# Designs tried in a protein design chat: VHH binders against Tetrahedral aminopeptidase 4. Part 30

Target 1, 336 residues: Tetrahedral aminopeptidase 4, of Pyrococcus horikoshii (o58468)
Amino acid sequence: MERIVKILREILEIPSPTGYTKEVMSYLEKFLKENEVNFYYTNKGALIAGNHPKPELVVIAHVDTLGAMVKEILPDGHLAFSRIGGLVLPTFEGEYCTIITRKGKKFRGTLLLRNPSAHVNREVGKKERKEENMYIRLDELVEKREDTEKLGIRPGDFIAFDPKFEYVNGFVKSHFLDDKASVAAILDLIIDMKDELEKYPVAFFFSPYEEVGHGGSAGYPPTTKELLVVDMGVVGEGVSGKETAVSIAAKDTTGPYDYDMTNRLIELAEENNIPYVVDVFPYYGSDGSAALRAGWDFRVALIGPGVHASHGMERTHVKGLLATKELIRAYIKWKG
Below, E stands for the ipSAE of ESMFold2; O stands for the ipSAE of OpenDDE; V2 stands for 0.75 times the mean of E and O plus 0.25 times the DockQ between their complexes.

## First folded at step 27 (VHH; framework vhh_nb_b201)

Design aa3 (from z01 with T100S; at its last look DockQ between E and O 0.83; V2 from the best seeds 0.00; counts 0 for: pae E 2.6 > 2)
Fold by OpenDDE, look of step 27:
Structure aa3 (fold): chain B 336 residues (1-336), chain A 120 residues (1-120)
Amino acid sequence: as target 1 above (336 residues)
Amino acid sequence: QVQLQESGGGLVQAGGSLRLSCAASGFTFSKYYMGWYRQAPGKEREFVAIITRRGTTYYADSVEGRFTISRDNAKNTVYLQMNSLKPEDTAVYYCATWKSGFYWTPSDYWGQGTQVTVSS
């Protein structure tokens, strides 16, 4: 297994739904310390890392994932939930999950349709899946609300779904490759460039609130002139994305990305023989667009590895991950 | 215990030069970024210069081209060569270390400072 995939597996195994990113941040801290990369936290909890005292380029990726929160303990002791982010419920039905209490206790469960037994529900295969008709089946001996309360579970507790990681023939299969795949690419690059980072005016921004739309809205170094967003590329009908290539987004739902940055990225990909596609994403937002809407005065571009089945059972390829890493490297070196 | 001790300050005429030194102890000097701040009477402390572990430097706009920061890891000392001094450079100069390595983030430790006075 390639180093970049090992890193990806490690961070995927850490539950990090939006709002609960303490554990993954701890991983990053340790990683950065081991590689002698300096860092600090913003008030919101974003992690800014780098060794140049005046970064002009910021490379941003988000560590937070889709998830859920306990909304109510149901009369039978199981859990009603609220989605965190754009969780596509049908693609998570049957997935195992961890309920994390505010005191740090962890329990196991499964996302299911209410009344899921085919022997008593003839509509089990036809019903539209909604928060209102689904629940978390708690893997505890509970029969009433009080039983669950005794366990310490309460509304407001986080629910993290299992990533279900598998690596086959270079394909990385998992939930939450959006955007931990990009995080892995950045971390792998940091290992490669750790001794050179202080020479290039670059900093890395690890965002914990992308899935809820405000991760990239604040906290940038005051010297930031350019923001390179590293997020997922789209693979599907009507787009050019490939799992084996890095996508360069000319435009998403929020508008076109910076003309000059985008062109430079394309040129660098060509010059360095990096597999790439230029694409237009039809239903897509990023921390970059969040920053622009927040009023930040810097140029923004977006790249990322091609990810199939986004917000579902996702898949990418190690070639796409490496292509992404190399394009980031090329841009950093060019800018410096 | 971390200690930073500045020296080399004094009175100099406009256009003159001074060299400040900061002797560091109580930590692994070679692993930290070092730099200088200054504070003039009635003004806030302001960033002057920073040098990375390996010698990359950055300066405030007000001193760029006139000041040079350097370090000697063997001596656990950071220096500030100040040329073409101006009356507006008059201040107490402080040696500092950074945990984050970014000049806008708080420094971990400060020296007691050394007075630099530039006369007209």
Scores: ipSAE 0.682, ipTM 0.874, lowest interface PAE 0.8, mean pLDDT 96
Fold by ESMFold2, look of step 27:
Structure aa3 (fold): chain B 336 residues (1-336), chain A 120 residues (1-120)
Amino acid sequence: as target 1 above (336 residues)
Amino acid sequence: QVQLQESGGGLVQAGGSLRLSCAASGFTFSKYYMGWYRQAPGKEREFVAIITRRGTTYYADSVEGRFTISRDNAKNTVYLQMNSLKPEDTAVYYCATWKSGFYWTPSDYWGQGTQVTVSS
């Protein structure tokens, strides 16, 4: 198992639904200290890392994931929920999850359709999955709201779904490769480059609120001129993305990415024999979108490993992770 | 106890030169990024220069090409050589430290300052 995949496994095991990222940030602190990389936190909890005191390039990836939050304790003691981010309910149906109270107590449950038994509900195969007709079945002996309240569960508690990590023939399968795969590529690169980071005008931005649209809206070093977003590439109909390559995004919902920066990424991929594709992402936004909407005067580009089944049970290949790492390296070194 | 002591300030004619020193004690000097800020009357403190653990230097645009920061890890001292001084450089100059490595974050320690006055 490659080091990049081992790092990815480690961060996948740490729940980090948007709003609940302190534990994964603590992992990053330890990682950065062990590799002698300086860092600090922004006010809203992003972690900025690097050894060059005047970074002009910021490389950003997000550490937060999709998840859910307890909305209501139901009359029978089980839980209604509200989604965090664009969680695709059918692909999470049947997944095991952890309910995390604000005091840190943990409970187990399952995301299910309400009235889920096929032998009494003829609509289980047809009913559109919505928050209103699904729930979290709590693995406690509860019959009424008071039973669940006594456990300490309240509206506002986080729900983290099991990532279900596997590594098979170079494929990584797990929920939440968006965007922990990109974080792993950056962390793996940091190990390679730690002794030379102060030579390159780069900082790394680990974002905690991307899945809800404002992770990249603030907190940048005042010296920033360029933002390289590392987020997932898309494998699917209508795009060229591959699990074995890095995707270079030419355009997303905010329009085209910076022309010259995108061209340079393409040239660097070709010059360094990095497997890549160029794609258009018509339905995706990013921390780059957030930065542009907030009015930052940056050149912005986006790259990332090709991920199949995005926002669901995702898969990528270690070759695509390594391609992403190498393109980041090439761009950093070109800027120096 | 951590101490930063600036020295070398004074009065100088425009176009002249001055060399500031900052003697540091009470912490592991070689592990810190070191630098200088200045504050003119009625203005906020502004960044002047920073030097990394390994000696890489960076400057505010207003002083680049005229000022040189350096460090002597054996003497636990950071220096600021100021050439081609202008009246606009008149300020109290503060020596500062960063463990974070980024000059826009709060410094860990700073000195009492030394006055630099540049006359026209």
Scores: ipSAE 0.484, ipTM 0.801, lowest interface PAE 2.6, mean pLDDT 93
ESMFold2 (binder alone), look of step 27: mean pLDDT 85; pTM 0.872

Design aa4 (from z01 with R54K K99R; at its last look DockQ between E and O 0.85; V2 from the best seeds 0.00; counts 0 for: pae E 2.6 > 2)
Fold by OpenDDE, look of step 27:
Structure aa4 (fold): chain B 336 residues (1-336), chain A 120 residues (1-120)
Amino acid sequence: as target 1 above (336 residues)
Amino acid sequence: QVQLQESGGGLVQAGGSLRLSCAASGFTFSKYYMGWYRQAPGKEREFVAIITRKGTTYYADSVEGRFTISRDNAKNTVYLQMNSLKPEDTAVYYCATWRTGFYWTPSDYWGQGTQVTVSS
């Protein structure tokens, strides 16, 4: 297994739904310390890392994932939930999950349709899946609300779904490749460049609130002139994305990305023989667009590995991950 | 115990030069970023210069081209060569070290400072 995939697996195994990113941040801290990369936290909890005292380029990726929160303990002791982020419920039905209490206790469960037994529900295969008709089946001996309360589970507790990681023929299969795949690419790059990072005016921004739309809204170094967003490329009908290539986004739902940065990225990909596609994402936002809407005065571009079945059972390829890493490297070196 | 001791300050005429030194102890000097701040009377402390572990430097706009920061890891000392001094450079100059390495983030430790006075 390639180093970049090992890193990806490690961070995927850490539950990090939006709002609960302490554990993954701890991983990053350890990683950065081991590689002698300096870092600090913003008030919001974003981690900014780098060794140049005046970074003009910021490379940003988000560590937070889709998830859920306990909304209510149901009369039978199981859990009603609220989605964190754009969780596509049908693609997570049957997935195992961890309920994390505010006191740090962890329990196991499964996302299911209410009344899921085919022997008593003839519509189990046809019913539209909604928060209101689904629940978390708690893997505890509970029969009433009080039983669950005794366990320490309460509304407001986080629910993290299992990533279900598998690596086959270079394909990485998992939930939450959006955007931990990009995080892995950045971390792998840091290992490669750790000894020379201080020579390039670059910093890395690890965002914990992208899935809820405000991760990239604040906290940038004051010297930031350019923001390179590293997020997922889109693979599907009507787009050019490939799992084996890095996508360069000319435009998403929020508008076109910076003309000059985008062109430079394309040129660098060509010059360095990096497999890439230029694409237009039809239903897509990023921390970059969040920054622009927040009023930050810097140029923004977006790249990322092609990810199939986004917000579902996702898949990418190690070639796409490596292509992403190399394009980031090329851009950093060009700016320096 | 971390200690930073500045020296080399004094009175100099406009257009003159001074070289400040900061002797560091109590930490692994070679692993930290070092730099200088200054504070003029009635003004806030301001960033002057920073140098990385390997010698990459950055300067405030007001001193760029006139000041040079350097370090000697064997002597655990950071230097500030100040040329073409101006009256507005008059201040107490402080040696500092950063854990984060970003000049806008708080420094971990400061020296007591050395007075630099530039007469017109």
Scores: ipSAE 0.716, ipTM 0.885, lowest interface PAE 0.8, mean pLDDT 96
Fold by ESMFold2, look of step 27:
Structure aa4 (fold): chain B 336 residues (1-336), chain A 120 residues (1-120)
Amino acid sequence: as target 1 above (336 residues)
Amino acid sequence: QVQLQESGGGLVQAGGSLRLSCAASGFTFSKYYMGWYRQAPGKEREFVAIITRKGTTYYADSVEGRFTISRDNAKNTVYLQMNSLKPEDTAVYYCATWRTGFYWTPSDYWGQGTQVTVSS
C-alpha cells in the first residue's frame, strides 16, 4: 500500500464532521512536528503550516467532513438528527455511526428509515429519505427519553459516520474522500519536501468548515497572493474527470477561476506528463469560493483528484491521488 | 529565563554603518527563526529581516541590499549589519523569535530594543 494511501486511511479513521475537528487537527500537529514543519492555528481553528516566513502561495484543503448532529431525543429514546453539510441520505442509510457527546463519551448507532421493517412498512422501498422520516437507532437499551438522557446524550452532540475504507487494485473506496484525499496528497508531499519547504514561498491551510461554506472565508497569511484549492474533482456525466487523473477546474458555480493560474496548472501538467483533465463544474463551490466572496484580493485556482459518487460512497484511484500530489509539487516549485 | 539582549545601536551619520547583535538565552536557539523589527516614533512596528533555522534570509523591500542578517548558532546570537544608513532608518530595533516561522504571528520572545539614530 502506497504511503499516500496509508496516510489517507489514517485520517479517514479519525472522525471529523464539521464543528468537531479537534482529533484530526491533533493528528496533523503530530504529523507536522515529526516532519519539522512549523504551524499555528487561526482564531477559527484552521491550521496553517509551512517553513517559509513570507508565503505568497497558500495551498488549502479541508479536513472537515459531512456528518450529522443530534437534534432531539425521540419518545422511544432513539435520536432525530440534523445533517451537517450536503449529506446524501440514501447513500448513508444503513451506515454505522458514532454519537460523540460534548464530554467526549462515545456511543454507537445506525442511520435508518423510521419504521424500517419491511414486514410492517409497505413504503420502506419507496419513501424519499429525509431527516423527518429517518433517525439514528442507538445501540443502548433505551425505551424512553429519560433512558437516553441518563447516558449523557443531548441535542447538539455530533454524529460521525463510519468511512468504510477499502483498497482494491489501486482503488480507494470510502466515505469522506472529499476532502481527506486532498489532505493525504498534501501530507504525502510534505514528507517529500520537508527539507526544502523554507525555500518556497508556500503555506498549507487545513480548513475546518468547508462543508458548511465558510472554512476559507478568513485566516490567510497577510502575504497571500494566490490560493490553490485542493478539493475533489468530479467523475460523472457532463464532465471529463477521471479517478486516475487530477482535475483542473476552469469554472464552477462561483465563476471562472483565475485565467493565468489555471493556464499555468495546465502547462505544468503537460510539461510533467501528469494525467489531467480540465472541467467546468455546474454545481460546485469550495474554500476558494468562500475566500473570494469574503473579499480577499488574491488569485484562486482549484485542482483535485477525480472522485466518483461525491458526497456518497466515494471512490478514487491511487493514480489520481499521485497526479494531484505531483501537480501541487510542480506548482510550488514553479513559484520558487 | 528567556532573554534577548540587543546591542550595537547608537548615533551614526547618513551613509554610515552599524552592526547590531542580539544575544539569546533560555531556549533552544537553533529551533527558532530569528528576526529584526523596528519602530520609529509614531509608526507601527515594521518587519526588517528574518533568518531561517538553516540560514536563509529574507528582507523588507526598504532595507534589501543595504542590511544583512546573519546568525551564529554556536554563540546563540543573531546579527544585523546595516550599511548605507538613511535618516528614515532611525528607529528602535528589536530582536524577535518565531517557532512558527511566520513573522506576522505573535513572536514567542521579544528583546528590549536598541536605538539607532541616523543624522542627516
Scores: ipSAE 0.429, ipTM 0.779, lowest interface PAE 2.6, mean pLDDT 93
ESMFold2 (binder alone), look of step 27: mean pLDDT 85; pTM 0.864

## First folded at step 29 (VHH; framework vhh_nb_b201)

Design bb1 (from z01 with T56S; at its last fold request DockQ between E and O 0.95; V2 from the best seeds 0.00; counts 0 for: pae E 2.6 > 2)
Fold by OpenDDE, fold request of step 30:
Structure bb1 (fold): chain B 336 residues (1-336), chain A 120 residues (1-120)
Amino acid sequence: as target 1 above (336 residues)
Amino acid sequence: QVQLQESGGGLVQAGGSLRLSCAASGFTFSKYYMGWYRQAPGKEREFVAIITRRGSTYYADSVEGRFTISRDNAKNTVYLQMNSLKPEDTAVYYCATWKTGFYWTPSDYWGQGTQVTVSS
C-alpha cells in the first residue's frame, strides 16, 4: 500500500462529520508536529499550516465529512436524525455508525428504513428514502425513550457513519473520499516538501465546514493572493473526470474559476506529464466558491482527484491521488 | 521566565545605519521564528522582518533591500542591520517571537522595544 493511501486510510478511520472535527484535527496537529510544520487555528476552527511566514498561495482541502445528528429519541428508544451536509440516504442505508454524545461516550447503530423487515413491509424495496421514514437503530437494549436517555444520548449528538474502506487494485473505496482524499494528498506532499516549505510562499488550509457551505468563507492569511482548492473531481455521465487523473475544474455551478490559474495548472500538468482532465462540473460548489461569495479578493482555482459515486459509496484511484499531489507540487514550485 | 531585550537604537541621520540586537532567554530560541516589528506614535504596529528556524529571511516591502535580519542561535540573539535609514523608519522597534511562524499572528513574546529616530 502506497504511503498516500495509508495516510488516507488513517484519516478516513477518524470520524469527522461537519461540526465534530476535533479528532481529525488532533491527527493533523500530530502529523504537522512530526513533520516540523507550523500551524495555528482560526477562531472558527480551521487549521492553517505552513513554514513560510508570508504565504501568498493557500492550498485548501476540507476534513469534514457528511454525517448526521440526533434529532429526537423515538418512543421506542431509537433515534431520529437530521442530515449534516448532502447525505444521500439510499447510499448509506445499512451502514453502521457511531453516535457520539456531548460527554464523549460512543455508541453504535445502523441507518435503516423505519419498519425495515421485508416480512412485514412490502414497500421496503421501493419506498423513497427520507429522513422522516428512516432512523438510527441503536445497538443497545432500549425499549423506550428513557432507556436511551439513561445512556446519555440526547438530541444534538453527532452521528458518524463508517467509511467502509477497501483498497483493491489501486482503487480506494470508501465513504468520505470527498474530501479526505485531497487531505491525504496534501499531507503526503507535506512529507515530501517539509524541508523546503519555508522557501515557498504557500500555506495549507484544512477546512472543517465545507459540507455545510461556509468552511471557506473566512480565515485566510491576510497575504493570500491565490487560493488553490483541492476537492473531489467529478466522475460520471456528462463529465470527463477519471479516477486515475486529477481534474482541473474550469467551472462549477457557482461560476468559472480563474482563467490564468486554470491555464497554468493545465500547462504544468502537461509539462510534468501529470494525468489530468479539464472539466465542467454541473452540480458542484466548493470552499473556493464560499470564499468568492464572501468577498475575498484573491484568485481561485480548483483541482482534485476523480471520485466516483460522490456523496455515496465513493471510489478513487491511487493514480488520481498521486496526480493530484504532483500537480499541487508543480504549482507551488512554479509560484515560488 | 521569558525575556527579550532589545538594544542598539538611537538617533541617526537620514542615510545612516543602525544595528539592533535582541538578547533572548527563558525559552528554546532555536525553535522559534524570530523577527522585528515597529510602531510609530499614533500608527499601527507593522511587520519589519522575520527569520525562520533555518535562517531564511523575509522582509516587509518597505524595508526590503535596506534591512537585514540575522540570528545567532549560540548566543540566543537576533539582529537587525538597518541601512539607508529614512525618517519614515522612525519608530520603536520590538523584537518578537512567533511560534506559528506567521507574522500576522500574535507574538508569543516581545521586548520592551528600542527607539529608533531618523532625522532629516
Scores: ipSAE 0.855, ipTM 0.940, lowest interface PAE 0.6, mean pLDDT 96
Fold by ESMFold2, look of step 29:
Structure bb1 (fold): chain B 336 residues (1-336), chain A 120 residues (1-120)
Amino acid sequence: as target 1 above (336 residues)
Amino acid sequence: QVQLQESGGGLVQAGGSLRLSCAASGFTFSKYYMGWYRQAPGKEREFVAIITRRGSTYYADSVEGRFTISRDNAKNTVYLQMNSLKPEDTAVYYCATWKTGFYWTPSDYWGQGTQVTVSS
């Protein structure tokens, strides 16, 4: 198993639904200390890492994931929930999850349709999956709200879904490759470059709120001129993305990315024999979108590994992870 | 406990040179970024120069090409060679270190400063 995939597995196993990223940030702190890379936190909890005191390029990936939050304890003691981010409910149905209380206690459960038994509910195969007709079944002996309240579960507790990681024939299968695949590519690159990072005017930004639209809105080094977003590339109808290549986004819902940065990324991919595609994403926004909307005067571009079935049960290939890492390396070195 | 002590300040004619020193103790000097800030009366502190643990150097635009920061890890000392001095360089110069390595974040320690006065 390649080092990039080992790193990805490790960070996938750490729950980080938006709003609950302290555990994955603790992993990053340990990683950065072991590799002698300086870092600090912004006020809203992004982690800024690097060894060059005047970074002009920021490479940003998000550590937060889709998830859910306890909305209500139901009369039978099980849980109604509210989605965090664009969680695609049909592809999470039947997944195991962890309820994390505000005091740190953890419980297990499953996302299911309400009244889920086929032997009494003929609608189980047809009912559209919505928050209103699904719930979290707790793995506790509960019959009423009081039983669940005694466990210490409250509205506002986080619900983190199992990533369900597998690695087979070069394919990585898991929820939350968006955007932990990009984080893993950056971390793997940091190991390669740690002794020379101070030569390049780069910092890495690990953002905690991308899935809800404001991760990239603030916290940049004052010297920042360019933002390279590393986020998933799309595999699907109407795009060229491949699990075995890095995608370069020319445009998404928030408009075209910077012309000169995008052209340079294409040239670097060609010059370095990096497998790549160029795409337009019809339903897509990023930390780069958040930065631009917040009024930062940056040139912004976006790249990332091709991910199949985004926001659901995702898959990518180690070749695409490595292509993404190599394109980041090439761009950093070109900036130096 | 970290201690930073600056020395080498003084009066100098415009166009002249000075060399500042900063003796450090209380931490593993070779692992930390060292820097200089300055503050003139009535003005905010201004970043001047920083040197990484491995010796790479970076400067404020106002001093680039005229000032050189260096370090001697054996002596736990950082230096600022100041050439082609101008009256606008007149300030108290502070040695600093900070855990993040990024000069816009709060430093953990500042020295007491050494006065540099450049006469016209």
Scores: ipSAE 0.524, ipTM 0.828, lowest interface PAE 2.0, mean pLDDT 94
ESMFold2 (binder alone), look of step 29: mean pLDDT 84; pTM 0.859
OpenDDE, look of step 29: ipSAE 0.726; ipTM 0.890
ESMFold2, fold request of step 30: ipSAE 0.452, 0.458, 0.455; ipTM 0.807, 0.813, 0.805
ESMFold2 (binder alone), fold request of step 30: mean pLDDT 84, 85, 85; pTM 0.866, 0.868, 0.866
OpenDDE, fold request of step 30: ipSAE 0.849, 0.848; ipTM 0.937, 0.937

Design bb2 (from z01 with I50T T56S; at its last look DockQ between E and O 0.91; V2 from the best seeds 0.00; counts 0 for: pae E 3.1 > 2)
Fold by OpenDDE, look of step 29:
Structure bb2 (fold): chain B 336 residues (1-336), chain A 120 residues (1-120)
Amino acid sequence: as target 1 above (336 residues)
Amino acid sequence: QVQLQESGGGLVQAGGSLRLSCAASGFTFSKYYMGWYRQAPGKEREFVATITRRGSTYYADSVEGRFTISRDNAKNTVYLQMNSLKPEDTAVYYCATWKTGFYWTPSDYWGQGTQVTVSS
């Protein structure tokens, strides 16, 4: 297994739904310390890392994932939930999950349709999956609300779904490759460049609130002139993305990205023989978009590995991950 | 105990030069970023210069080209060579250290400061 995939697996195994990122941040802290990379936290909890005193380029990726939150304890003791982010419910039906209480207790459960037994529900295969007709089946002996309450579970507790990681023929299959795949690419790059980071005016921004739309809205170094967003590339109908290549997004739903940065990224990909595609994303926003909407005055570009089945059972390829890493490297070196 | 002790300040005429020193103790000097700040009367403390662990330097726009920060790890000392001094450079100069490397983040430790006065 390639180092970059190993890192990806490690961070995928850490539950990090939006709003509950303390564990993954701890991982990053340890990682950065081991590689002698300095860091600090913003008030919002974003992690900024780098060894240059005046970073002009910020490379950003988000560590938070889709998830859910306990909304209600149902009369039978199981859980109603609210989605965190754009969770595609049908693709998570049957997935195992961890309920995390405010006191740090963890329980197991499964996302299911209510009344899921085919022997008593002939409509089980026809029902539209939505929050109102689904629930978390708690793997505890509960029969009423009070039973679950005794466990310490309450509305407001987090629900993290299992990633279901598999590595086959270079393909990485897992939930939450958006955007832990990019995080892994950045971390792998940091290992490669740890001794050089002091020389290049770059900082890394690990965002914990991308899935809810405000992760990239604040907290940038005041010296920031450019923001390189590293998020997922889109693989699907009507787009050019490939799992084996890095996508360079010319535009998403929020508008075009910076003309000069985008062109430079394309040039660097060509010059360094990095497999890439230039693409236009039809239904896409990023932390870069959030930054621009927030009124930050810097140029923004967007790249990332091609990810198939986004917000569902996702897949990418190690070639795409490595391509992404190399393009980031090339751009950092070019700026320096 | 971490200690930072500044020296070298004084009165100088405009156009003159001073060299400040900061002697550090109580920590592994070579592992820390070092820097200089200054505070003029009635003004906020402002960044002047920083030097990384390996000797990369960055300066405030107001002093760039005139000031030079350097370090001697064998002596646990950071220096600030100030040339072409101007009256507006008059301030208490503080030595500082921090691990973040970002000058806008809080410093871990500060010296007591040394007065620099530039006369017209």
Scores: ipSAE 0.512, ipTM 0.813, lowest interface PAE 1.2, mean pLDDT 95
Fold by ESMFold2, look of step 29:
Structure bb2 (fold): chain B 336 residues (1-336), chain A 120 residues (1-120)
Amino acid sequence: as target 1 above (336 residues)
Amino acid sequence: QVQLQESGGGLVQAGGSLRLSCAASGFTFSKYYMGWYRQAPGKEREFVATITRRGSTYYADSVEGRFTISRDNAKNTVYLQMNSLKPEDTAVYYCATWKTGFYWTPSDYWGQGTQVTVSS
């Protein structure tokens, strides 16, 4: 198992639904200290890392994931929920999850359709899955709201779904490759480059609120001129993305990315024999979109490893992870 | 106990040069980013220069090309060579450290400062 995949597995096993990123940030602190990379936090909790005192390039990836939040304790003591981010309910149905209370206590559960038994519910196979007709079955002996209240569970507690990591024939299968795959590529690159980082005018931005649209809206070093977003590349109908390549996004729903940065990324991929594609993403926004909408005056481009079945049970390939790492490296070195 | 002691300030004519020194003790000097700030009368303290633990340097736009920061890890000192001085360089100059290495974040330790006065 390659080092980049080992790092990815470690990060995937740490729950980080948007709003609950303290544990994954603690992992990053330890990682950065061990590799002698300076860092600090922004006011809203992004982690900025790097050794060059004037970073002009910021490389950003997000550490938060899709998830859910307890909305209500139901009359039978189980839980109604509200989605965090664009959680695709049919693809998470049946997944095991952890309920994380505000005091840090953890409980287990399962996302299910309400009345889920096929032997009494003829609509089990055809009813549209909505928050209103699904729930979290809590793995505690509960029959009434009061039973669950005594456990310390309340509205506002986080629900983190199991990632279900598997690595076979170079494929990584897991929820939350968006965007932990990109984070792993950056961390693996940091190991390679740690003794050179102060030479290049780069900082890394680990974003905690991308899945809800504002992670990239603030907190950039004042010296920033360019933002390179590393976020998953789309694999599917109407795009060229591959799990074995890095995708370069020429345009998404927020408009074209910077012309010169995008052209340079293409040239660097070709010059360095990095497997890549160039795509237009029809339904896509990023931390870069948030930065531009917030009025930051810098150039933005987007790349990322090709991810199949995004926002669901995802898959990528180690070749695509490595291609993404190498394109980031090439761009950083070009800036130096 | 961390201590930073600046020296080398004084009065100089415009166009002249000065060399500031900052003697450091109480920490592993070679592992820390070092730098200089200055504060002119009636103005906010402003960044001047920084040097990484491995010797990479960065300067404020107003001094780049005229000032040079350096360090001697054997002597636990950081220097600021100031050439082509202008009256607007008149300020108290402070030696500083940053845990983060980023000058826009709060500094951890400061010296008492040394006065630099550039006459017209």
Scores: ipSAE 0.369, ipTM 0.756, lowest interface PAE 3.1, mean pLDDT 93
ESMFold2 (binder alone), look of step 29: mean pLDDT 86; pTM 0.873

